# Ledger of designs, part 241: miniprotein binders against q9bqp7

Target 1, 240 residues: q9bqp7
Amino acid sequence: VPQNWFPIFNPERSDKPNASDPSVPLKIPLQRNVIPSVTRVLQQTMTKQQVFLLERWKQRMILELGEDGFKEYTSNVFLQGKRFHEALESILSPQETLKERDENLLKSGYIESVQHILKDVSGVRALESAVQHETLNYIGLLDCVAEYQGKLCVIDWKTSEKPKPFIQSTFDNPLQVVAYMGAMNHDTNYSFQVQCGLIVVAYKDGSPAHPHFMDAELCSQYWTKWLLRLEEYTEKKKNQ
Key: E = the ipSAE of ESMFold2; O = the ipSAE of OpenDDE; V2 = 0.75 times the mean of E and O plus 0.25 times the DockQ between their complexes.

## First folded at step 25 (miniprotein)

Design Ln5 (at its last look DockQ between E and O 0.95; V2 from the best seeds 0.79)
Fold by ESMFold2, look of step 25:
Structure Ln5 (fold): chain B 240 residues (1-240), chain A 82 residues (1-82)
Amino acid sequence: as target 1 above (240 residues)
Amino acid sequence: SKIWVYVTITAPSPEELYEIVRRIMRLAMMHEGETIYVEIEGNRALILLTLPTEEEAEKFAEEVRRLLEELGLRVTVYVERE
């Protein structure tokens, strides 16, 4: 139980869920801030068990690939993720033309993997857009806000070479999603709010992506966990 | 205080593995536990869970071992004592 609980939803925006203004998707620029990012908070507050599992994975990969091979592997995975996000932003942008797209980028296995999800996505409200929680003092960069099967969601796209058929396979990603959701719902740059989350795991081999839908109740449960992580981070910074 | 439990299993196929993982997650919920993380690689899974007490954690561990023994499958269950 967080000592300083704060709601994920903003009651002052109760009329925003029904807004259907077809404006261009928001893309709020990320600003340099002294306040922490969502990913920084999560990285600095991993449990001993999370650290153990990450270290176990690293050592297994180093045994297989060698230290230099592991560094190259992780660099390539990061680059593939970056390219995937660039492709998705291009595909989902109403301002993009086919001439502006890298055709090889659009032919990746990850893009094939996500096709069945994309047909259920509509009403894009934001793409690659900064969020700031003005009260709790954290920032983030969300991937997408759009309707998925009729429900407005913060959508996070993830690449994976391993199957992630359970939401529990996505590590801290649900916390990341709800942190973005809470920030967006209390950010003056946004006039609407979001009640649901979606994590989409795309696969390198083109296998159908796994969607992990988070309804309002599940989001509230993860929000409580996010607040505990943020509280832990803040206490650590007071002692530095 | 939460009790951390690690379950490692190997199944004959990925499809059977997913079903077994779901059964283990349901067992954890019946003991008021929570599944924190599931790692899948081929035919093997690692499941990280929390249980509310050492008593519930040991009961859960015993049920998991019995379940996989009945299926003729290997399992490792480690209950962290911290």
Scores: ipSAE 0.674, ipTM 0.889, lowest interface PAE 1.1, mean pLDDT 87
Fold by OpenDDE base, look of step 25:
Structure Ln5 (fold): chain B 240 residues (1-240), chain A 82 residues (1-82)
Amino acid sequence: as target 1 above (240 residues)
Amino acid sequence: SKIWVYVTITAPSPEELYEIVRRIMRLAMMHEGETIYVEIEGNRALILLTLPTEEEAEKFAEEVRRLLEELGLRVTVYVERE
């Protein structure tokens, strides 16, 4: 049990959009500060076993591609991910649809992969927007807040060359999602709350993306795990 | 302290692989364990799990081996001993 328990959901907030909610998705800029990001917390609190698995993968890839080849591969993966997120932002943003869509960004296997998911996405409220949990002292940049199949979700878009048919194949992504949810639900910049999460794994070959829906119960379970990681991070920093 | 268990499986098809992975995950739950990570590559899976005790880990390992042997599949189960 976390020592510093804090709820993921804010009972003072409604799931219903206020009539004053802008029709334009929120895009709050991430401010550079001393507050750790969700990503930093997760990276610094990986278990020995998780580190081992990642290192094993890295060594295998280096053996296959060589060091330079691996660097190139990593750079390419990063670039592809970035382009994919940019394309999604363009698709999901009403204002950017009016700007010259780089048609080249839309012609990707990843975009094709998520088409069936996008059909179920509506009511976009935030895109590439910063969240801050003031009490728990962490920040993050979430990809998207929208309705998926009629449920308001924090949506996290991921690219993969490997199939991820299980939520457990997404590593710490569920923790990231709930961390963003908890922060948003208590961030004064947002007037609403989210109760669900969605991880979408897009594939390069255009095969159908895997959606991993997280209901309120599952989110609560991962939230507890997130709090433990955050506590571990805090303790580690005190000892450094 | 939780006992960590690694399971590696190769199946004839992705569909069969996924089913086997699901069975192993359910088996872990029956032993009060947790699936931490599942890596899929082609027809191969790596499953990282935690079990509450060494005894439960060994029982789980035996059951996994038996299950996969009965299916004629290759499996490696490694229990990380503290």
Scores: ipSAE 0.798, ipTM 0.930, lowest interface PAE 0.5, mean pLDDT 92
ESMFold2 (binder alone), look of step 25: mean pLDDT 84; pTM 0.818

Design Ln6 (at its last look DockQ between E and O 0.96; V2 from the best seeds 0.81)
Fold by ESMFold2, look of step 25:
Structure Ln6 (fold): chain B 240 residues (1-240), chain A 82 residues (1-82)
Amino acid sequence: as target 1 above (240 residues)
Amino acid sequence: SKIWVYVTITAPSPEELYEIVRRIMRLAMMHKGETIYVEIEGNRALILLTLPTEEEAEKFAEEVRRLLEELGLRVTVYVERE
């Protein structure tokens, strides 16, 4: 139970798209400042058990690949993720023309993996857009806001080499989603709010992606956990 | 303070593994616990959980061991004491 609870939803905002809304997705630029990012907060507030699991994975990879091989591996994984996000932004942007023959970005297992999910995505409202929670003092860059199977969601796209059939397989991603959601819902750059989340895990070999839908109740549960992580981060900052 | 529990399972197939993981997660909820993380690699899974007390954690661990033993499957359950 966080000591300073704050609501994830804004009662003064509509959770339904306006019929007069523009067709171009919002893309609010991210500004560097002293406000911590969602990712930084999460990275600096992992439990000892989470750190142990990550260290176990790191040591196994270093043993297999060597230290230089591990650095190359992690760089390649990061690049693959970045290219995946770039491809999705291109696919979902109404102002970009997709040229299958002229854009190798679209030819990947990850894109094949998400095709069945993309069929259910519509009404894109934001792509690669900054969010800021001025009261709780954190910032983020969300991947996408769109309808998934008729529900307006903050959507987070992830690449993975391991199966993630359960939302619990996505580590801190649910906290990332609700942190973005809470920030967006209280950010004056946005005139609407979102009450649902979706984590989509795509696979390099083209296997069907795993969608993890988060309804409003589940988002509220993870929001409480996010607030605890933010409190921990804030207390660590004061003592350093 | 929460009690951390690690469960490692090997199953005959990924499909069977997923069903067993779901059953273990439901069992954790019956003991007022929470599943924190699930790692899947082939036919193997690692499940990280929290239970509210050592008593609930040991009861959960015993029930998980009995379940997997009755299915003829390998399991390890580690309850973190400190």
Scores: ipSAE 0.694, ipTM 0.895, lowest interface PAE 1.0, mean pLDDT 87
Fold by OpenDDE base, look of step 25:
Structure Ln6 (fold): chain B 240 residues (1-240), chain A 82 residues (1-82)
Amino acid sequence: as target 1 above (240 residues)
Amino acid sequence: SKIWVYVTITAPSPEELYEIVRRIMRLAMMHKGETIYVEIEGNRALILLTLPTEEEAEKFAEEVRRLLEELGLRVTVYVERE
């Protein structure tokens, strides 16, 4: 049990959009500060076993591609991910649809992969927007807040060359999602709350993306795990 | 302290692999364990799990081996001993 328990959901907020909610998705800029990001917390609190698996993968890839080849591969993966997120932002943003869509960005296997998911996405409320949890003292940049199949979700878009048919194949992504949810639900910049999460794994070959829906119960379970990681991070920093 | 268990499986098809992975995950739950990570590459899976005790880990390992042997599949189960 976390020592510093805090709820993921804010009972003072409604899931219903206020009539004053802008039709334009929120895009709050991430401010550089001393507050740790969700990503930093997760990276610094990986278990020995998780580190081992990542290192094993890295060594295998280096053996296959060579060191330079691996660097190139990593760079390419990063670039592809970035382009994919940019394309999604363009698709999901009403204002950017009016700007010259780089048609080249839309012609990707990853975009093709998520088409069936996008059909179920509506009511976009935030895109590439910063969240801050003031009490728990962490920040993050979430990809998207929208309705998926009629449920308001924090949506996290991921690219993969490997199939991820299980939520457990997404590593710490569920923790990231709930961390963003908890922060948003208590961030004064947002007037609403989210109760669900969605991880979408897009594939390069255009095969149908895997959606991993997280209901309120599952989110609560991962939230507890997130709090433990955050406590571990805090303790580790005190000892450094 | 939790006992960590690694399971590696190779199946004839992805569909069969996924089913086997699901079964293993269910087995872990029956032993009060948790699936931490599942890596899939082609027809091969790596599953990282935690079990509450060494005894439960060994029982789980034996059950997984038996299940996969009965299916004629190759499996490696490694229990990380503290």
Scores: ipSAE 0.824, ipTM 0.938, lowest interface PAE 0.5, mean pLDDT 92
ESMFold2 (binder alone), look of step 25: mean pLDDT 84; pTM 0.820

Design Ln7 (at its last look DockQ between E and O 0.99; V2 from the best seeds 0.80)
Fold by OpenDDE base, look of step 25:
Structure Ln7 (fold): chain B 240 residues (1-240), chain A 82 residues (1-82)
Amino acid sequence: as target 1 above (240 residues)
Amino acid sequence: SKIWVYVTITAPSPEELYEIVRRIMRLALMHGGETIYVEIEGNRALILLTLPTEEEAEKFAEEVRRLLEELGLRVTVYVERE
């Protein structure tokens, strides 16, 4: 049990959008400060087993591609991911921002992959928006808050060249999602609450993306795990 | 402390692989364990799990080996000992 327990959901917030909510998705800028990001917390609290698996993968890729080839591969993966997120932001943004749509960004296997998911996405509330948990002292940048199949979700978009048919194939991504949920639910910049998460794994070849829906119960379970990781991070920093 | 277990499987097809992975994940739960990570590459899977005790880890390992032998598939199960 976490020593510093805090709820993921805010009982003072309604799940119903207020009529005063702007029709335009929120985009709060991320401020660089001394507060750790969700990503930083997760990276610094990986188990030795998780680290081992990542290093093993890295070494295998280096053997296959060479060191320079691996660097190029990594760079390309990051670039593809960035372009994919930019394309999604463009697609999910209101039509007024469409004038700047690079049609070339929309012509990707990843975009094709997520088409069936996008059909079920509506009511976009936030895109590429910063969240801060003031009490637990962490920040993050979430990809999207929208309704998926009628459920308001924090949506995290991922690119992969490997199939990820199980939520467990997404590594610490469920923790990232719930961390964003918990922060948003208690961030004063947001007037609404989310109770669900969604991880979407898009594939380069255009094969149908895998959606990993996280209901309130599953989110609560991962939230406990997130709190433990956050405590571990805090303890490690005190000892440095 | 939790006991970490690595399982590597190769199946004839992705569909068969996924089914086997699901079975192994269920087995882990029955032994009080948890699946931490699943990596899939083609027809190969690597599963990282935790079990509550060495005894449960060994029982789990034996059951996984038996299950895969019955299917005529090769499996590697490694129990990480402290």
Scores: ipSAE 0.790, ipTM 0.927, lowest interface PAE 0.5, mean pLDDT 91
Fold by ESMFold2, look of step 25:
Structure Ln7 (fold): chain B 240 residues (1-240), chain A 82 residues (1-82)
Amino acid sequence: as target 1 above (240 residues)
Amino acid sequence: SKIWVYVTITAPSPEELYEIVRRIMRLALMHGGETIYVEIEGNRALILLTLPTEEEAEKFAEEVRRLLEELGLRVTVYVERE
């Protein structure tokens, strides 16, 4: 039970856009400031068990690839994820980006993997857009806000070389989604709110992506967990 | 405080693995527990869970071992002591 509870949804807002949608999705620039990001909060509040699992994975990879091989592998995975997000932003934008992009970014296993999901995505309202929760004092950069099968969602895109058929396989991603949702719903840069979330895990080999839909009830459950992580982060910083 | 439990299983195929993982997650829920993380690697899974008490964690662990024994499959269940 969080000591500093705050609702994820804003009763002063509708989850419906106004009568006339904007011609382009919102892209609020991320401002550097003293308040923490969602990802920093999550990274600094991992449980001992989460740290153990990640260290076990790291040591197994180093044993298999060597230290230099592991460094190269993680660098390549990061780059692939970056390119995947850039490709998706281009695909979902009503206008192509002004920057020249290699067509190979649009012809990848990850993009093939999400095609069946993209057919169900419409009404894009935000892409790569900053969110800030002024009251709870955190900031984030969400990937996408759009309708999925008729429901307006905060959508988080992830790449994976391993199957993630369960939402529990996505580690802290559900917390990221609800943290972005709560911030957006209370951010004056946005005139609407979102009650649902979606995590889409795309696969390097082009296998069909796994969607993990989060209805309002599930979002509320993860929101409580997010608030606890944020409280832990805040208490940790008070003791420094 | 919560009791942490680690379950490792191997199944003959990914489809059988996913069904067994779902059964274990349902069993945890019946004992008042929660599934925290599931790692899938080929036909092997690692499941991290919490149970509300040591008594429920041990009952859950015994039921998981019995389930997989009846299926003729290997399982490891580790209950973390605090």
Scores: ipSAE 0.677, ipTM 0.892, lowest interface PAE 1.1, mean pLDDT 88
ESMFold2 (binder alone), look of step 25: mean pLDDT 85; pTM 0.838

Design Ln8 (at its last read DockQ between E and O 0.92; V2 from the best seeds 0.80)
Fold by ESMFold2, look of step 25:
Structure Ln8 (fold): chain B 240 residues (1-240), chain A 82 residues (1-82)
Amino acid sequence: as target 1 above (240 residues)
Amino acid sequence: SKIWVYVTITAPSPEELYEIVRRIMRLAFMHGGETIYVEIEGNRALILLTLPTEEEAEKFAEEVRRLLEELGLRVTVYVERE
């Protein structure tokens, strides 16, 4: 139980605003700040067991690829993820002019992988948009807010070369999603809120992506864990 | 204080592996535990869990070993000591 509990949902907001549909998804720019990002908090509060598993994976990869091979591999994985996110923003934007963009964006196995998910996505309200939780003092950059199978979600897109059939296979991604949700629900740049989350894992070989839907109850459970990680981060910074 | 447990499984196919992982995760829940992380690679899985006490962790570990050995499958269960 966190010492400074704060609710994830805002009762003054609805996930179904009464106003007309927005014509263009929100894209709040990320401001330079001294307050921590969601990803920074999570990286700095990994358990000893999580660190051990990461180091074990790194050593196996270095054994197979060599030091320089591993560095090249990780750089390429980062670039593939970046291109995937660029492609999705382009596809989901109402101002998409794909002919004026790099045609290679659509030839990715990752894009093939998510096609069946995209058919169920509609009503895009935000893309690559900054969120800030003023009270809890953290920021983030969410990928997408849209309806998935009729439910408004914060959607996080991930690339993977290995299968992630369980939400537990996505490591800290559920914490990332709920942190974005909590920030958005209490950010004055947004007039609505979300009560659900979605993690979509896309595969390099084009295999069907795995969606991991998070209803309000599951989000609340992960929110408690996020608050603990944020509390741990804060304590670590006081002691440095 | 929670007890960390590592389970490594090899199954004949990924399809069979996923079902076995689900059974182990359910078993952990029945012992008051939580599944923290699942790594899948081909027909092999690593499951990281927490159990509420050493007694529940040891009961869980023994039950997992017995279950998988009855199925003729490779399993390793490591209960972390601090």
Scores: ipSAE 0.708, ipTM 0.899, lowest interface PAE 0.9, mean pLDDT 88
Fold by OpenDDE base, last read:
Structure Ln8 (fold): chain B 240 residues (1-240), chain A 82 residues (1-82)
Amino acid sequence: as target 1 above (240 residues)
Amino acid sequence: SKIWVYVTITAPSPEELYEIVRRIMRLAFMHGGETIYVEIEGNRALILLTLPTEEEAEKFAEEVRRLLEELGLRVTVYVERE
């Protein structure tokens, strides 16, 4: 049990999204502060076993590609991910639909991969928006808040070259999603609450993306795990 | 006090692989365990999971080995002792 328990859901906020579809998705800028990001917390609190698996993967890739080749590969993966997010922001933003969409950004295997998911996405409330949990003292940048199949979700878009048919194949991504959710639900910049999460894994070859839906119960379970990771992080920082 | 277990599986097809992975994950859950990570590469999967005790880990390992042997599939189960 976390020592510093905090609820993921805000009882003071209505479960019903206020019916006023904001005409424009929220985009709160991320402030670079001394406050740790969700990503930083997760990276610094990985288990020895998780670290081992990642290092093993890295070493295999270096053996295959060489050190320089691996650096190039990593850079390309990062670039592809960035372009994918930019393309999605363009697709999901009402204002950018009017701007000359860089047609080249839309012609990707990743975009093709997520088409069937995008059909079920509506009511975009936020895009690339910062969240802060003041009490628990962490920040994050969420990809998207929208309705998926009629349920308001924090949506996290991921790119992968490997199949991820199970939510457990997404590593700590479920923790990231609930961390964003918990922060948003208690961030004064947001007037609504989210109870569900969605991880979408897009594939480079255009094969159908895997959606990993997280209901309120599953989110609550991962939230407890997130709190434990956050406590571990805080303890480690005190000892440095 | 968690016992870490690694399971590696090779199946004839991705579909069969996914089915076996699901079965193993369910088995781990029945033993009070948790699946931490699943890596899939072609027809091969690596499953990282935890179990509450060494005894449960050994029981789990034996059940997995038996299940996969009966199916004629290749499996490796490694239980961390430390």
Scores: ipSAE 0.825, ipTM 0.939, lowest interface PAE 0.5, mean pLDDT 92
ESMFold2 (binder alone), look of step 25: mean pLDDT 85; pTM 0.831
OpenDDE base, look of step 25: ipSAE 0.825; ipTM 0.938
OpenDDE base, second read of step 27: ipSAE 0.820; ipTM 0.937
ESMFold2, fold request of step 28: ipSAE 0.680, 0.680, 0.680; ipTM 0.892, 0.894, 0.892
ESMFold2 (binder alone), fold request of step 28: mean pLDDT 86, 86, 86; pTM 0.846, 0.846, 0.845
OpenDDE base, fold request of step 28: ipSAE 0.823, 0.824, 0.822; ipTM 0.938, 0.938, 0.938
ESMFold2, last read: ipSAE 0.700, 0.654, 0.653; ipTM 0.898, 0.885, 0.883
ESMFold2 (binder alone), last read: mean pLDDT 86, 86, 86; pTM 0.847, 0.846, 0.845
OpenDDE base, last read: ipSAE 0.822, 0.823; ipTM 0.938, 0.938

Design Ln9 (at its last look DockQ between E and O 0.96; V2 from the best seeds 0.80)
Fold by OpenDDE base, look of step 25:
Structure Ln9 (fold): chain B 240 residues (1-240), chain A 82 residues (1-82)
Amino acid sequence: as target 1 above (240 residues)
Amino acid sequence: SKIWVYVTITAPSPEELYEIVRRIMRLAYMHGGETIYVEIEGNRALILLTLPTEEEAEKFAEEVRRLLEELGLRVTVYVERE
């Protein structure tokens, strides 16, 4: 049980869109500060076993591709991910007129992969928007807040070359999602709250993406785990 | 302290693999455990689990081995011992 319990949901906020909600998705810039990001917290609090698995994967890839090949591979993966997010932002943003440059971004296997998910996405409230939890002292940049199948969700888009049919295949992504949810639900820059999460794993070959929907109950479970990771991070920093 | 368990499985097809993974995850749950991570590559899966005790870990390991042996599949179960 976390020592510093804080709720993921804000009882003072409504899930109902306020009539004053802008038609344009929120895009709050991430400010550089001393506050740790969600990503940093998760990276610094991985278990020995998680680290082992990542290192094992890395060594295997280096053995297969060589060191230079592995660097190139990682760079390409990063670039593909970035392009995918840019393409999604363009698709989900009502104001962005698809410029010719954007058309090439839309012709990716990853975009094809998520088409069936995008059909169920509506009511975009935020895109690439910063969140801050003032009480718990962490920040993050969320990909998307939108309705998925009529439920308002924090949506996290991921690219993968490997199948991830289970939520457990997404590593710490569920923790990231709930961390963003909890921060947004208590961030004064947002007038609404979210009760659900969605992890979408897009595939390079255009095969149908796997959606991992997180209901309020599952989000609460992962929230507890997130709080424990945050406490571990805080303790680790005190001891350094 | 939780006991960490690694399970590696190879199946004839992805569909069969996924079913086996689900069964293993259920078994872990029945032993009071938790699935931490599932890596899938082709017809191979690596499952990282935690169990509450060494006793439950060994029981789980035996059940997994038996299940996969009955299916004629290759399985490796490694229980991390402190």
Scores: ipSAE 0.822, ipTM 0.938, lowest interface PAE 0.5, mean pLDDT 92
Fold by ESMFold2, look of step 25:
Structure Ln9 (fold): chain B 240 residues (1-240), chain A 82 residues (1-82)
Amino acid sequence: as target 1 above (240 residues)
Amino acid sequence: SKIWVYVTITAPSPEELYEIVRRIMRLAYMHGGETIYVEIEGNRALILLTLPTEEEAEKFAEEVRRLLEELGLRVTVYVERE
């Protein structure tokens, strides 16, 4: 139970699109400031047990690949994720970019993996767009806001080489989603709000992606956990 | 206050594994606990959970071992001390 609870939803704001909504997805630029990002808060407030599991994974990979091999592996994974997000932004844009599309960008196992999800995605409102929660003092960069099966969602895209059939397999991703949602719902750059979340895990081999839908109740449950992580972060900064 | 518990299981197939993981997560919830993280590799899973008290953690651990014994499956349940 956080000491200072704050609502995730804004009762003064509509959850429906209106005639004033942009026909091109919003892309609010991320402005550098002194307040923390969602990812920084989460990275600095992991439990000892979560850190242990991540370190265990790293050591197994280094044992298998060697230190140089692991470095190259992580670099390749990062590049694959970057290319995946670039491809999704291109696919989800209602207008083609002025630049030539890279055919190899659109040909990947990850893109094949998400095809069945993309056919259920419509009404894209935002892509790679900054959010700020001025009251709680944090910022983020969300991947996508769009309708999924008729529900307006903050959507987070992830790549994975391992199966993630449970939302509990996605580590802190649900906290990221609700933190972005709460920020967007109280950010003056946005005239609408979102009550649902979606985490989509795409697979390198093209296997069907796993969607993890988060309805308003589940979002509220994770929101409470996010508030606790933010409080923990704030206390650490106060004592430093 | 919270008791950390690690469960490792091996099932005959990934499909059976997922069902067993769901059963273990439900059992944890019934004891007032929470599933924190699930790692899947083939037909093997690692489940990290919290339980509210040592008493509930012990009851949960015994019920998990009983469940897997009835299914003829290998399980390890580690309750973190400290």
Scores: ipSAE 0.682, ipTM 0.891, lowest interface PAE 1.0, mean pLDDT 87
ESMFold2 (binder alone), look of step 25: mean pLDDT 84; pTM 0.828

